VHH binders against q8rxe9. Designs and how they scored, part 29

Target 1, 356 residues: q8rxe9
Amino acid sequence: SVATDDTSPSVKKRVVSGVQPTGSVHLGNYLGAIKNWVALQDTYETLFIIVDHHAITLPYDTRQLGKATTDTAALYLACGIDVSKASVFVQSHVPAHVELMWLLCSSTPIGWLQKMIQFKEKSRKEGVENASVGLFTYPDLMTADILLYQSDFVPVGEDQKQHIELAREIAQRVNHLYGGKKWKKLGGRGGSLFKIPEPLIPQAGARVMSLTDGLSKMSKSAPSDQSRINLLDSKDLIVDKIKRCKTDSFAGLEFDNAERPECNNLLSIYQIVSGKKKEEVMEECKDMSWGTFKPLLADALIEHLSPIQARYQEIIAEPEYLDKILSEGADRAEELGAVTMRNMYQAMGYYQRRRY
Short names: E, the ipSAE of ESMFold2; O, the ipSAE of OpenDDE; V2, 0.75 times the mean of E and O plus 0.25 times the DockQ between their complexes.

## First folded at step 10 (VHH; framework vhh_enristomig)

Design m6 (at its last look DockQ between E and O 0.01; V2 from the best seeds 0.00; counts 0 for: pae O 14.7 > 2, placed apart)
Fold by ESMFold2, look of step 10:
Structure m6 (fold): chain B 356 residues (1-356), chain A 121 residues (1-121)
Amino acid sequence: as target 1 above (356 residues)
Amino acid sequence: EVQLLESGGGEVQPGGSLRLSCAASGFTFSDYYISWYRQAPGKQREWVSTISDSGSTYYAESVKGRFTISRDNAKNTLYLQMSSLRAEDTAVYYCAKGSDSYSGWHEFDYWGQGTLVTVKP
């Protein structure tokens, strides 16, 4: 079969983001990252991938993976993903991810993967030999998630920078091994097979602290649910958690006092969910007691989260609608990936299946 | 890759002490809450202790006053100092990293392989 040039001129750059099917989101996740990731759809062509293949690289509950997948998709849609601007889909619904992973693994030196999971001692060796093949090779799967769509940018934090750098190295190696003149002789355009992706640091989100300890990050790992606001907490639970959250005995309210981390945290949350400028919040709140401020904060949280919760409930109540959104996202992703896969198979010299 | 490797388990007499370690790699250790869990034979895994990114400590009621959690961010190592040990503390102890990164590919809980602590009856 004849390869088609898959390079189309485009003004809008493409962003790919992977999303674990955790099934839950707290306010710290939302304000610290997810809100700004969703906002990328206003500037970029965006793909949000629910990465269920990645979820099986560690022990998981087979009875819950499907529900966690759909709950996660519904939460992200409720957070503001606009299907006319962005695609949301499940990784396993696009087989090309695994197909490309295999091809990339064949070009990935094993020593590059060993660096990703090694210590410098005997414990390092034991860790490598006890890891599942899936866990050991998942950096190639993540690379496939990125390269399949000729992605320009990948939103990442510090803990994933090494994986993006590996993806860049794998792309460069494959472009060297199979691209250029050799690909041209096989009917290709003679250029690179993959764009080299770049990390993207989205606009900084809020660092939201625990409701029970203003010095610690809000986290699912904190033992008490009182420490966090979950996106799906009922209004009564939000009121109760804010009523019981840690405060102090100082008069008035202020930002940026190191002796008042809880005050700074709660004012920062209020500023963000109310949409007010910092100076407006300072002027509004400076002379308030905690007894006056806590109801104000709870009301602002409820008002901000209620539309998200309502949208989530609409989506979950109609599973066929969610299935349609995910199916349409997967169809678009399949279209994009098919071009990449055709070129990759051609460049690697595969006998192409003929169509009649 | 996230890796968590527990060590320091062993056999001890009642009332004795033991120090567990968890060597961590593959993530920015200082940004995360890290926890100890344990699982006794025939029982469900239970939470033991947690230390926050800022160093705040939390304990299950069954171990409060007897166990001390700590972290060394320069060595990427979590510790559990166990004292006044009892037969009911016999279990496999697991180190666990919580999920709260700002990027989604790696955001789920990770568990170590565990280290066995046996307190003689």
Scores: ipSAE 0.546, ipTM 0.832, lowest interface PAE 1.8, mean pLDDT 86
Fold by OpenDDE, look of step 10:
Structure m6 (fold): chain B 356 residues (1-356), chain A 121 residues (1-121)
Amino acid sequence: as target 1 above (356 residues)
Amino acid sequence: EVQLLESGGGEVQPGGSLRLSCAASGFTFSDYYISWYRQAPGKQREWVSTISDSGSTYYAESVKGRFTISRDNAKNTLYLQMSSLRAEDTAVYYCAKGSDSYSGWHEFDYWGQGTLVTVKP
């Protein structure tokens, strides 16, 4: 009985993720997301999106959006995204994102969106009545971003967990409403229209906190640039930011002390950017003063970010190269999305355009 | 002025031994933690060993059992006895002064200029 090694090339599962082009990518985005994406490229079919439609849901500078988009793309590559392994593209370059969003909106109860924490938080500042419909519905856009490509997994931070759950619920609902026998009766294959995506939650060590508040996540929305390290910060600026970062008056340095959130954050950053084991960092730093540790951290950050910065400069100096990459990425995305859209239009009973 | 001056570096064969020294001046040597770091070509600076003011010693896993840190407070000198040297030990070795300040970056800790250790057949 010749064991037929059915080495059928196991079709790689698909991972989709993205970031908004809202200014400079900071260390939290990098360590919390992009760096992890690099590792996923070998295991999964990966699609990395610059989600520029999301960026317009809040006030933004129209003069900067384009540059922010290209910068983000360049930083993807500079951080180690490999275009031979992954597709990189801009959300607005693939119209199917918005098309699918519209279809999904028809199946999304308003009550589901009203419960989104991020909407509540963001709308609170301006009043709910003044919040844009875009801000209200961007979770459906995110859902479209995910489901369009039949994603198996979505790397997300803790703050996006609710949106992924929403995406799952929407997918299930749509499958129920339009899939199966109903779809088959309309001439389709039947079955599920969407895969139900699963979240990939990064390891706990990937949450980078603010340099000015260890209890707050590093964020672009923070008023002070001192609260964050941007990937493109100069060496001097990195040194200065680390020098001025918030610290405590406790003796020694330690991990996982709730009373020392800044200490934990800075040690965690050091661990990650140095590539050291946690135990090694503990041993190295346990008796250090802040005066000793901060320069070490700054040096480690500079060393880690320098290659990224160098590569970024190379990429940005060749706009045609980046344009080609984005175009090819968009082509791939369109190809994948076209199948999904065809199925959705069919399942939902649309009159299909005949091409002659 | 705080000064740290490393010496004792050189070329050595694999399996060989070297003793590094760090001469300290400009501060009360006995009151501070002192550390050894090293930086290999193209790599980040890495911690090697620390000795406390009280004489407690700490080592990186990569050098445990092979390296010994010590201090002579009377001579204001830090030592690193290196044995069973390996090619991967090739680096510039630095001594660093610790600080007693735990609140912010108020006190600047000092580094030496380094001494080169090359382990090659």
Scores: ipSAE 0.000, ipTM 0.195, lowest interface PAE 14.7, mean pLDDT 89
ESMFold2 (binder alone), look of step 10: mean pLDDT 81; pTM 0.817

## First folded at step 11 (VHH; framework vhh_enristomig)

Design n1 (at its last look DockQ between E and O 0.02; V2 from the best seeds 0.00; counts 0 for: pae O 14.3 > 2, placed apart)
Fold by OpenDDE, look of step 11:
Structure n1 (fold): chain B 356 residues (1-356), chain A 121 residues (1-121)
Amino acid sequence: as target 1 above (356 residues)
Amino acid sequence: EVQLLESGGGEVQPGGSLRLSCAASGFTFSDYYISWYRQAPGKQREWVSTISDSGSTYYAESVKGRFTISRDNAKNTLYLQMSSLRAEDTAVYYCAKGSDYSGWHSEFDYWGQGTLVTVKP
């Protein structure tokens, strides 16, 4: 009985993720998402998207969207995304995202979207009656982003968990409504139209908080730039921001004290950017004053971000290179998405276009 | 009483230069972040630049490379050197004092009356 060593190279599972082109990537985005993406490239087939259709669902500067898009792409690469391992592309460069979104909208009960926390929060600020349909259907577009590529896993932050769950539910519903025997009767292969994606949630320790409020996540929407470190901040700006960051009056430094959220945040940042173990950081910093620690943190940040900044400058200095990368990424995405779209149109009973 | 008084505004041709000043009084000038804002007709007030108490400078993307913020603590004066001026730079320019415990750009407790800058051919 010759044990056929079925060493068939295990087909890598697919990971899809993306960020909005909001102009700048801050430390929270980097440490909480992009840095983790870099690590995933060796294990998974990875697609990283600049999701510019999502960016227009809230007020934005039309004059800056293009630049923000290219900057975000450049920062992907600068942070270590390897185009030999991953596909990088812009959402609007692949029309299938919106096409699939439309199809998915037809299968999404309005009640599901009405329950989304992010919509409720964002619409409350502007008034529910003034909220755009785009904002309301944001999760359907996100679902399309994920399902178009038959994603196995989606790395997401805690704030996006609800949207991933919705995506799973939509996928399941569509599979039920149009998949299986129904699809086979229409000449399709039958079975599932979509894989059910699984979330990859980073460990809680990777959440970077605001420099001005240790209880709030670092955010681009925060009114003060002082609240965040941007990846492209100058050395002087980093030093100044750290110098001015909110701290407490307690003696020494410590992790995991609920009364000292800023302390925990700053130590956590230091731990991550220095590459040290938590225990090492505790031992090193436990007796430090803020006056001693803040410069140390600033230096560590500068050291960590300097290579990224340098690479970013190289990339933006060669716009043709970036354009090529994005074009190739979009081509790959279109190829993958074409299969999904063909199946969906078939399963949903569309009259198929004959090309002569 | 805290006072901020802007000056230096006027008419200038595209590509020209202008230097604004903001005279501060009634507080320890050197201890605070100070900022420039501008408001164009029919538009919202927008941030232009900030200088920290330590002298760090920050700029809006729209003015980066063209404008230079500086301060003279001995004279309690904030400056904005504007170069390569464009039509879109036309606005009333305001100086603002940072609040004691606020981060830069977000919170201000005092504003000047503003000085008008008009960039026209």
Scores: ipSAE 0.000, ipTM 0.202, lowest interface PAE 14.3, mean pLDDT 89
Fold by ESMFold2, look of step 11:
Structure n1 (fold): chain B 356 residues (1-356), chain A 121 residues (1-121)
Amino acid sequence: as target 1 above (356 residues)
Amino acid sequence: EVQLLESGGGEVQPGGSLRLSCAASGFTFSDYYISWYRQAPGKQREWVSTISDSGSTYYAESVKGRFTISRDNAKNTLYLQMSSLRAEDTAVYYCAKGSDYSGWHSEFDYWGQGTLVTVKP
């Protein structure tokens, strides 16, 4: 975790997060990452961006992009994003993202981008030549998403760390090319044009395992839906999945026995969704059969997920309300980004349009 | 950077065998599900097989009993042992890294460039 500095004067640091418009979340996603990711809004000024421009860099269904965008926004709001604390918006609703991307591309050495995109070996006849310009340049778009808002921190998983390092390198290069003395000679103030963002690894959430294999993590990549609880699974489906989940033939229930990965997983899920201490769960459950425990777990899951599902349904049922949330988030983001864009254009020597 | 490099493709007679490899780098290989997909000319990319972080294996019905997926976590390498090959198995085969992180990237962003398998008539 990043500690909050409460030394006066207090100024909240800014976190920017991007989310692909994919629409689905399972319990493992939520407990393992998303819950703590959303909780950053309690400490930081937070921007949550549905990154629809990024979704078009590979083949996609044009008929579904808009719906996937709004479904994703609704689901993440239901996971606990509080619009009084955080801004939620759609990337394409703030044109400055692509404006800044273009400016950054002019300062990004092509070799830096080539390192981000996998290239076929010379024995292959094609592949890289068929990649779109969007796929090749999306690291600059991601960099624009981050730098536009003068972000202090960017929450990332392991496979995003290299993209944050690229964003840091681009920011440093632009600050060198156009900032400092050059920026001051053009009338600029405040030193560097961009803050240098830092990767933020949120406190790791629970590691939730597959319902069909307690040694494998719960994952969208598992082919069977029986292996996971989705946040929007119906009550009946949750009961059915828990009834059918893999267990063992040992007596009683216990944590931390390497021979009992399913038992450890199911008790851990119960502990988390019930909000109980580990010792409390042990005392409650140690002498239970699976037949006694499974209904207890299913009920706890249903109770835990019910507020999320109710909130999602409220949001989806009123599309004008969702549109208003996204519009207000975009307005806030546009206001923040306008400062950055004005400074960047001035530093690069652009003639600014006067408004009459 | 995440890299997935397939190899081992080639031409084979019906009923023959091939072994595909996928060399992985840029991530903690043992923490992730890894999959094989394939795409025949004029068709959509289809799932072939998946192996979990713990080594549990899954297969599409069309290849079950004929293909075997495996992983060597020490070498960061995924394998697909293909046997009893049929004309319908002709395709470019891709390995793909699973990801449950929903940031700026989707699971589709972590694909290899593929290796061609041709089953002659």
Scores: ipSAE 0.536, ipTM 0.824, lowest interface PAE 1.9, mean pLDDT 85
ESMFold2 (binder alone), look of step 11: mean pLDDT 80; pTM 0.809

Design n2 (at its last look DockQ between E and O 0.45; V2 from the best seeds 0.00; counts 0 for: pae O 2.3 > 2, grease 24.22 > 24.2)
Fold by ESMFold2, look of step 11:
Structure n2 (fold): chain B 356 residues (1-356), chain A 122 residues (1-122)
Amino acid sequence: as target 1 above (356 residues)
Amino acid sequence: EVQLLESGGGEVQPGGSLRLSCAASGFTFSDYYISWYRQAPGKQREWVSTISDSGSTYYAESVKGRFTISRDNAKNTLYLQMSSLRAEDTAVYYCAKGSDSYSGWHSEFDYWGQGTLVTVKP
């Protein structure tokens, strides 16, 4: 395995994405962002990392982490990750993430972590959870996830760039402290130890609104599950949620009437999941009642989501297949990261083990 | 950077009122659901109230009718008007930004304020 030369016209830039092994994915997440994040594999060399080490920085159930990890991997594969184009792997299966984290922590000024994290000392009381060292230092773990693979881009929303900016600053600091002439004197090749990653602002996806309030976005922060369609909702549950969703008392159906936000939202969802042109949807639906349209929408949602759900169930039902995908992803990631780790240990002056 | 700064906590007698504020910066405030949580000593963090990006409001059963959440998008500020306060309401109150754009590396604590202490005297 040879380091990729970025000056080659045939070499794709590398994208690294982290995925928490928690939470449900709703239609708004998928159409608004995740679909386009997965599609990056068509343009870039893409690594999708299930970040199980990050999950333990919050209270969690030890009996569920493994299942959440495999469920999350299966869901993202079902959303369209093509293993011939991208790698999917579990963070903890590549020890280099933690090894690099430690090395980066030794070079990260504590004030940078304090500034980045709104950390404060909590009162120690019986039964009160105290803030963990892991929670304080996990920004260095995320930095390791990014820098280990010499990542060119990291997909983020505009309001979530703070950790990437920290990763850029840490990379610059390490390049200054250990790179250049110092690294060359220790046998290093090249001037910089790390590429400086750039945020990748994804192409905007569809904006999907709440099923209970067409003026509010669909969100996991909404208390009621009725407000959203989850990707893994059963056929019966999808029918029930659409049957009970908020509508209005206007005659007919139309797009782009500001007084009819629910109508606009539900027609927009129908357009997207059916794959029809806006004009085609308008002609099809203009004279429908809600009683006629709701079953049509539910059927279109079921048809759109069923292949994803079927693929998910197929993957979960075949644990050896999923294990193989994750193992092969981890092997590839380990090979890529080994170059970075060797360079980092060399630049920091470590005596490296000789193997025969 | 995302920043949430709570204020308005203090000591109050039972049956009294307080208004909490949360000043937000580093994100487009109007695009997000914002929530209040609270944590009493020895207890798990508890959801109190949520306001959507459009202004729709939601409340935990324990506070319905006593607490009112609101937002001022022009001032990037979230409010919690608390009335008919009880000893059981004593806690540190946190505001929290919703984080719904996709799964990622972020910690929920990156999107939480420092908290403001509310003490309802016996």
Scores: ipSAE 0.451, ipTM 0.782, lowest interface PAE 2.1, mean pLDDT 84
Fold by OpenDDE, look of step 11:
Structure n2 (fold): chain B 356 residues (1-356), chain A 122 residues (1-122)
Amino acid sequence: as target 1 above (356 residues)
Amino acid sequence: EVQLLESGGGEVQPGGSLRLSCAASGFTFSDYYISWYRQAPGKQREWVSTISDSGSTYYAESVKGRFTISRDNAKNTLYLQMSSLRAEDTAVYYCAKGSDSYSGWHSEFDYWGQGTLVTVKP
């Protein structure tokens, strides 16, 4: 009984994620999310989308959208997204997103979308009657973004869990309505039209706390910029922010003291950005004053962020390079999406275009 | 489903006090920054106050010393105690959930309640 070592190279599962063009990333976002995305590139086939169609569903500055898009892409590359491992592209550069959205909309009961929390919340600002159809159908577009590429996993934040669940339900419904024997009767392969995506919940990554409140998470929602390190902060600004960060009056430095949350946060940041072990940091810093430690932390941050900043500047300085990367990403996306779209049009009974 | 429901608005005389509440559901309330915003007629929405996940409080200069933001995590409720109210405080007040996510697909915009109207009339 020759154990056929079915060493067939295990086809990497596919991960798709998207972000709106925000243009700003702080240390908490980087260490908590982006760094994890970088790690996913080795395990999964990864697609990272700048979802600019999503950005227009609410009021926005038309003059800034393009720049925000390129900045977001540049930052992701600068943070370690590797174009040799991942595809990076802009949502609007791939028409299939909207095409699939339309098809999915036909199979999405309006009641499902009406239950979405984000829509309810966002529509309150403008009044429900004034809310755009784009905002209302935002989850269908997101579903298209995911299903177009037959995604296995979708890294999501807590606020997007409901949309992922909706995407799963839509996928199941479409598979039921048009897949299987029905699709086969139309000349298709039959079976499922879509993979059912699963949420990828980040493992308990390093929670970076505010520089002004060690009990609060670092956040863009914090009113003061002094509370956070942005990835593109200048060296001087980093030094200044660390110099001014909140500290306590206790002697020495220590981890895991509930009475010293700022100390714990700053040491934790130092540990992560220096690449040192916790024990090494404890030994090194245990007898330091804040006057000694803060400059050390600032230097470590600068050293860690400098390559990112440099890479960002390089990318921004050569628009043609970024354009090429995004174009190649879009080409890949189109190739992948073309199969899905072909299947969907076939399964839904569309008259197929004959190319002569 | 994330829900924010404001209450406590009404008409009050100048110098009066009101307490607004925002009932939150559908997310881990204690893990997020929560804010109050307001929008006066014909004006843009403006930031009023924020309370962090750890309880740190922040105020707009226009309301500092008069307004107090607080939260009850056990009740998933945000509060805004308003005192020494002025005509210029007349607005629809909104509570907003912080949208800061460390991972995955994220929206640029926070969650917002429907708002509650505060009218300060002589």
Scores: ipSAE 0.095, ipTM 0.600, lowest interface PAE 2.3, mean pLDDT 90
ESMFold2 (binder alone), look of step 11: mean pLDDT 80; pTM 0.805

Design n3 (at its last look DockQ between E and O 0.74; V2 from the best seeds 0.00; counts 0 for: pae O 3.4 > 2)
Fold by ESMFold2, look of step 11:
Structure n3 (fold): chain B 356 residues (1-356), chain A 122 residues (1-122)
Amino acid sequence: as target 1 above (356 residues)
Amino acid sequence: EVQLLESGGGEVQPGGSLRLSCAASGFTFSDYYISWYRQAPGKQREWVSTISDSGRTYYAESVKGRFTISRDNAKNTLYLQMSSLRAEDTAVYYCAKGSDYSSGWHSEFDYWGQGTLVTVKP
């Protein structure tokens, strides 16, 4: 039988996001991108996929993958994913991702995969003779993650634009090869098998700078953990990092002095985590010493992060609850993907299993 | 789209100097931390040096005082000036770009160049 993409024209458009099972996020990630990325659930039907299949394309620790997967899910839930608005699930819990990947690989010219910069980089790192088929083909797996759900939008940064363009090209090729009149002749409804996904550039978040250099952005690429606040840093560690962070010898505190990038950064962080207007922060802080301000900032950070940390700990402490959330997300995703898979098998001429 | 291409490797005597280059394209070079790593035969890849988007530099203790990292944002090029080279510096040298944290599929993976071989004759 023929399945439809969507049963109601009033349903929100769909966003699909992949999340590597790393288990860690710093304040710069969160305020600069992830907070707004999670907020897409307020406008779109959102699917957040913990992409454990992608994590095995390079050497990894088998003892840690499961924990990293659940830690990552818990952290994103704690960052504000609302399961009444969004689905969170583990990629490997929905076999259709790999089923579709295989079908897409059969239609993907090998030269398209060879041109992917991430493959060339990883192949050279580990040598061509040692490159896994998984490393070579994971762009098709990412394409399957996107196309399986007839996704309208995919949030991307500059680094990921090439992958979205590949997904669009593969979808167009498959629609051409198997859709339209040929699909009708096989009993389908005709037309396109896949929506052509669009990149989505989320609203730009705050630019948070390093605690050790107010001119450099906060980054995991910086060698010292002192340069960043991680979302799960303990209260004591937050206090210590703020106590030790770079400051200056000027009197008072002010925004927007080019000679005081650390002052501007720390005031900006305080403004954001306290939820206060810039003018209110200026009035509150203008006559403070660093010795007065640093405890104030640390307390504001702790207050802002404590609900996230408490929620994370609650979720991690209740593995049956987390498993239920992920299982329900996977069930929803499997239902959505089944429509796409039935259409693909029909359009490609497969013998369909009878249902009584 | 993202491309990192190292060059400038070669053979040198102990105490000698080399300058490595990394040509970057396919991203806004000036917005990212860029690093050098190296890998000797049979060893794990090790961090050598990092330069921030603002130009602040960091060095591994094994190279501090002998290597200088720099960037030319107008030419999208990263450099590593190596001096007082030792046999222990023999390795393939890679440049690496920090990840854009706005996408999840690859947000925790640095992009790497193909590498350039530096050989310091014993």
Scores: ipSAE 0.269, ipTM 0.657, lowest interface PAE 2.3, mean pLDDT 85
Fold by OpenDDE, look of step 11:
Structure n3 (fold): chain B 356 residues (1-356), chain A 122 residues (1-122)
Amino acid sequence: as target 1 above (356 residues)
Amino acid sequence: EVQLLESGGGEVQPGGSLRLSCAASGFTFSDYYISWYRQAPGKQREWVSTISDSGRTYYAESVKGRFTISRDNAKNTLYLQMSSLRAEDTAVYYCAKGSDYSSGWHSEFDYWGQGTLVTVKP
């Protein structure tokens, strides 16, 4: 009995992530999230979606949405998203997102959506009665985004964890209502209509702290832009921000001193952007003054971010290139989504269009 | 579920003081920037104050020296001590949770409470 080592090349699991068009990314986001997404491309089949339908669920500037969309796409490419490994596309370019959303809405109890924290919070501004149905059904659209592509994993932050759990519940419910023997009786393959997606909690990436407070995380929510390095900051601005960053009055530089959180943060940033080992950084910098170290850090940051900035500029300078990438991504997405939609329409008992 | 519930609003005379509270739940309170905003009738919502996860405080120029933001992580509560209140401070005050922007499908908007009304009248 020759054990045929069926080493069938293990089909890469699929990862899907979506971001709203923002166009603004700081160093903390990049080092903590985007770099991880880039790394996922080698292990997983990755789909990255610019989710512009999500962006319209709250007040927005119609004049800026298009630019924000392209900027977001360009920035992700500039940060290392590889179109040879990943599909990048815009949500609105794939109609199946909304189609599937509609189908999923029919299977989503209103009580499930009413429990969503984000809706409750976001609706408070206008009052619940004035909140849009789009905002209310935001999680169903997100669920469609995920399930359309039979996603295995979804990288999510803490704020989106509840929506992922909801997506899982919806998937389970739909599988129960329409899958299995019921689907088979309708001429389908039977079984599950959807994979149940799993959250992918990013490994504790490098926690980058504020430049103005070494005990606080770098954040867009911080009132001062001085507290953060943005990926598209000019060289001069980077130099200025580092020059003005908060430091202490202790002699020398050291890691892991609780009394010197800014020092630890700045050394950590230097370590990451220079690609040096912690021990190397310690040896190099242990006797430096802030006057010596800050310029060194600034230079290292500039060197690290310059390729990203250059690539970004190249991409935005050639709109046709970006359009092509997004179009190809959308084509791939449509292909993948078409299978899911066919199955769903069949399982739900729709009369199928015959193409002659 | 992330919940923010403001309290402590009311009517006060000019020069008076009020203390607002925001009870937070559904997230790791200590890990986030938390802010106060306010919206006066017929005006846009404006930023008032922010406290970082480490306790660093920030203030709008209009309230600097008069308002004090603080947090109790053990109680998951945000505070705003308001002193030397002025008529122009009349507004609905909102608590807002900052976003870490660390994952997909992130919102550009903070999470908001329902607000508490502060009225400064002679």
Scores: ipSAE 0.072, ipTM 0.348, lowest interface PAE 3.4, mean pLDDT 89
ESMFold2 (binder alone), look of step 11: mean pLDDT 80; pTM 0.808

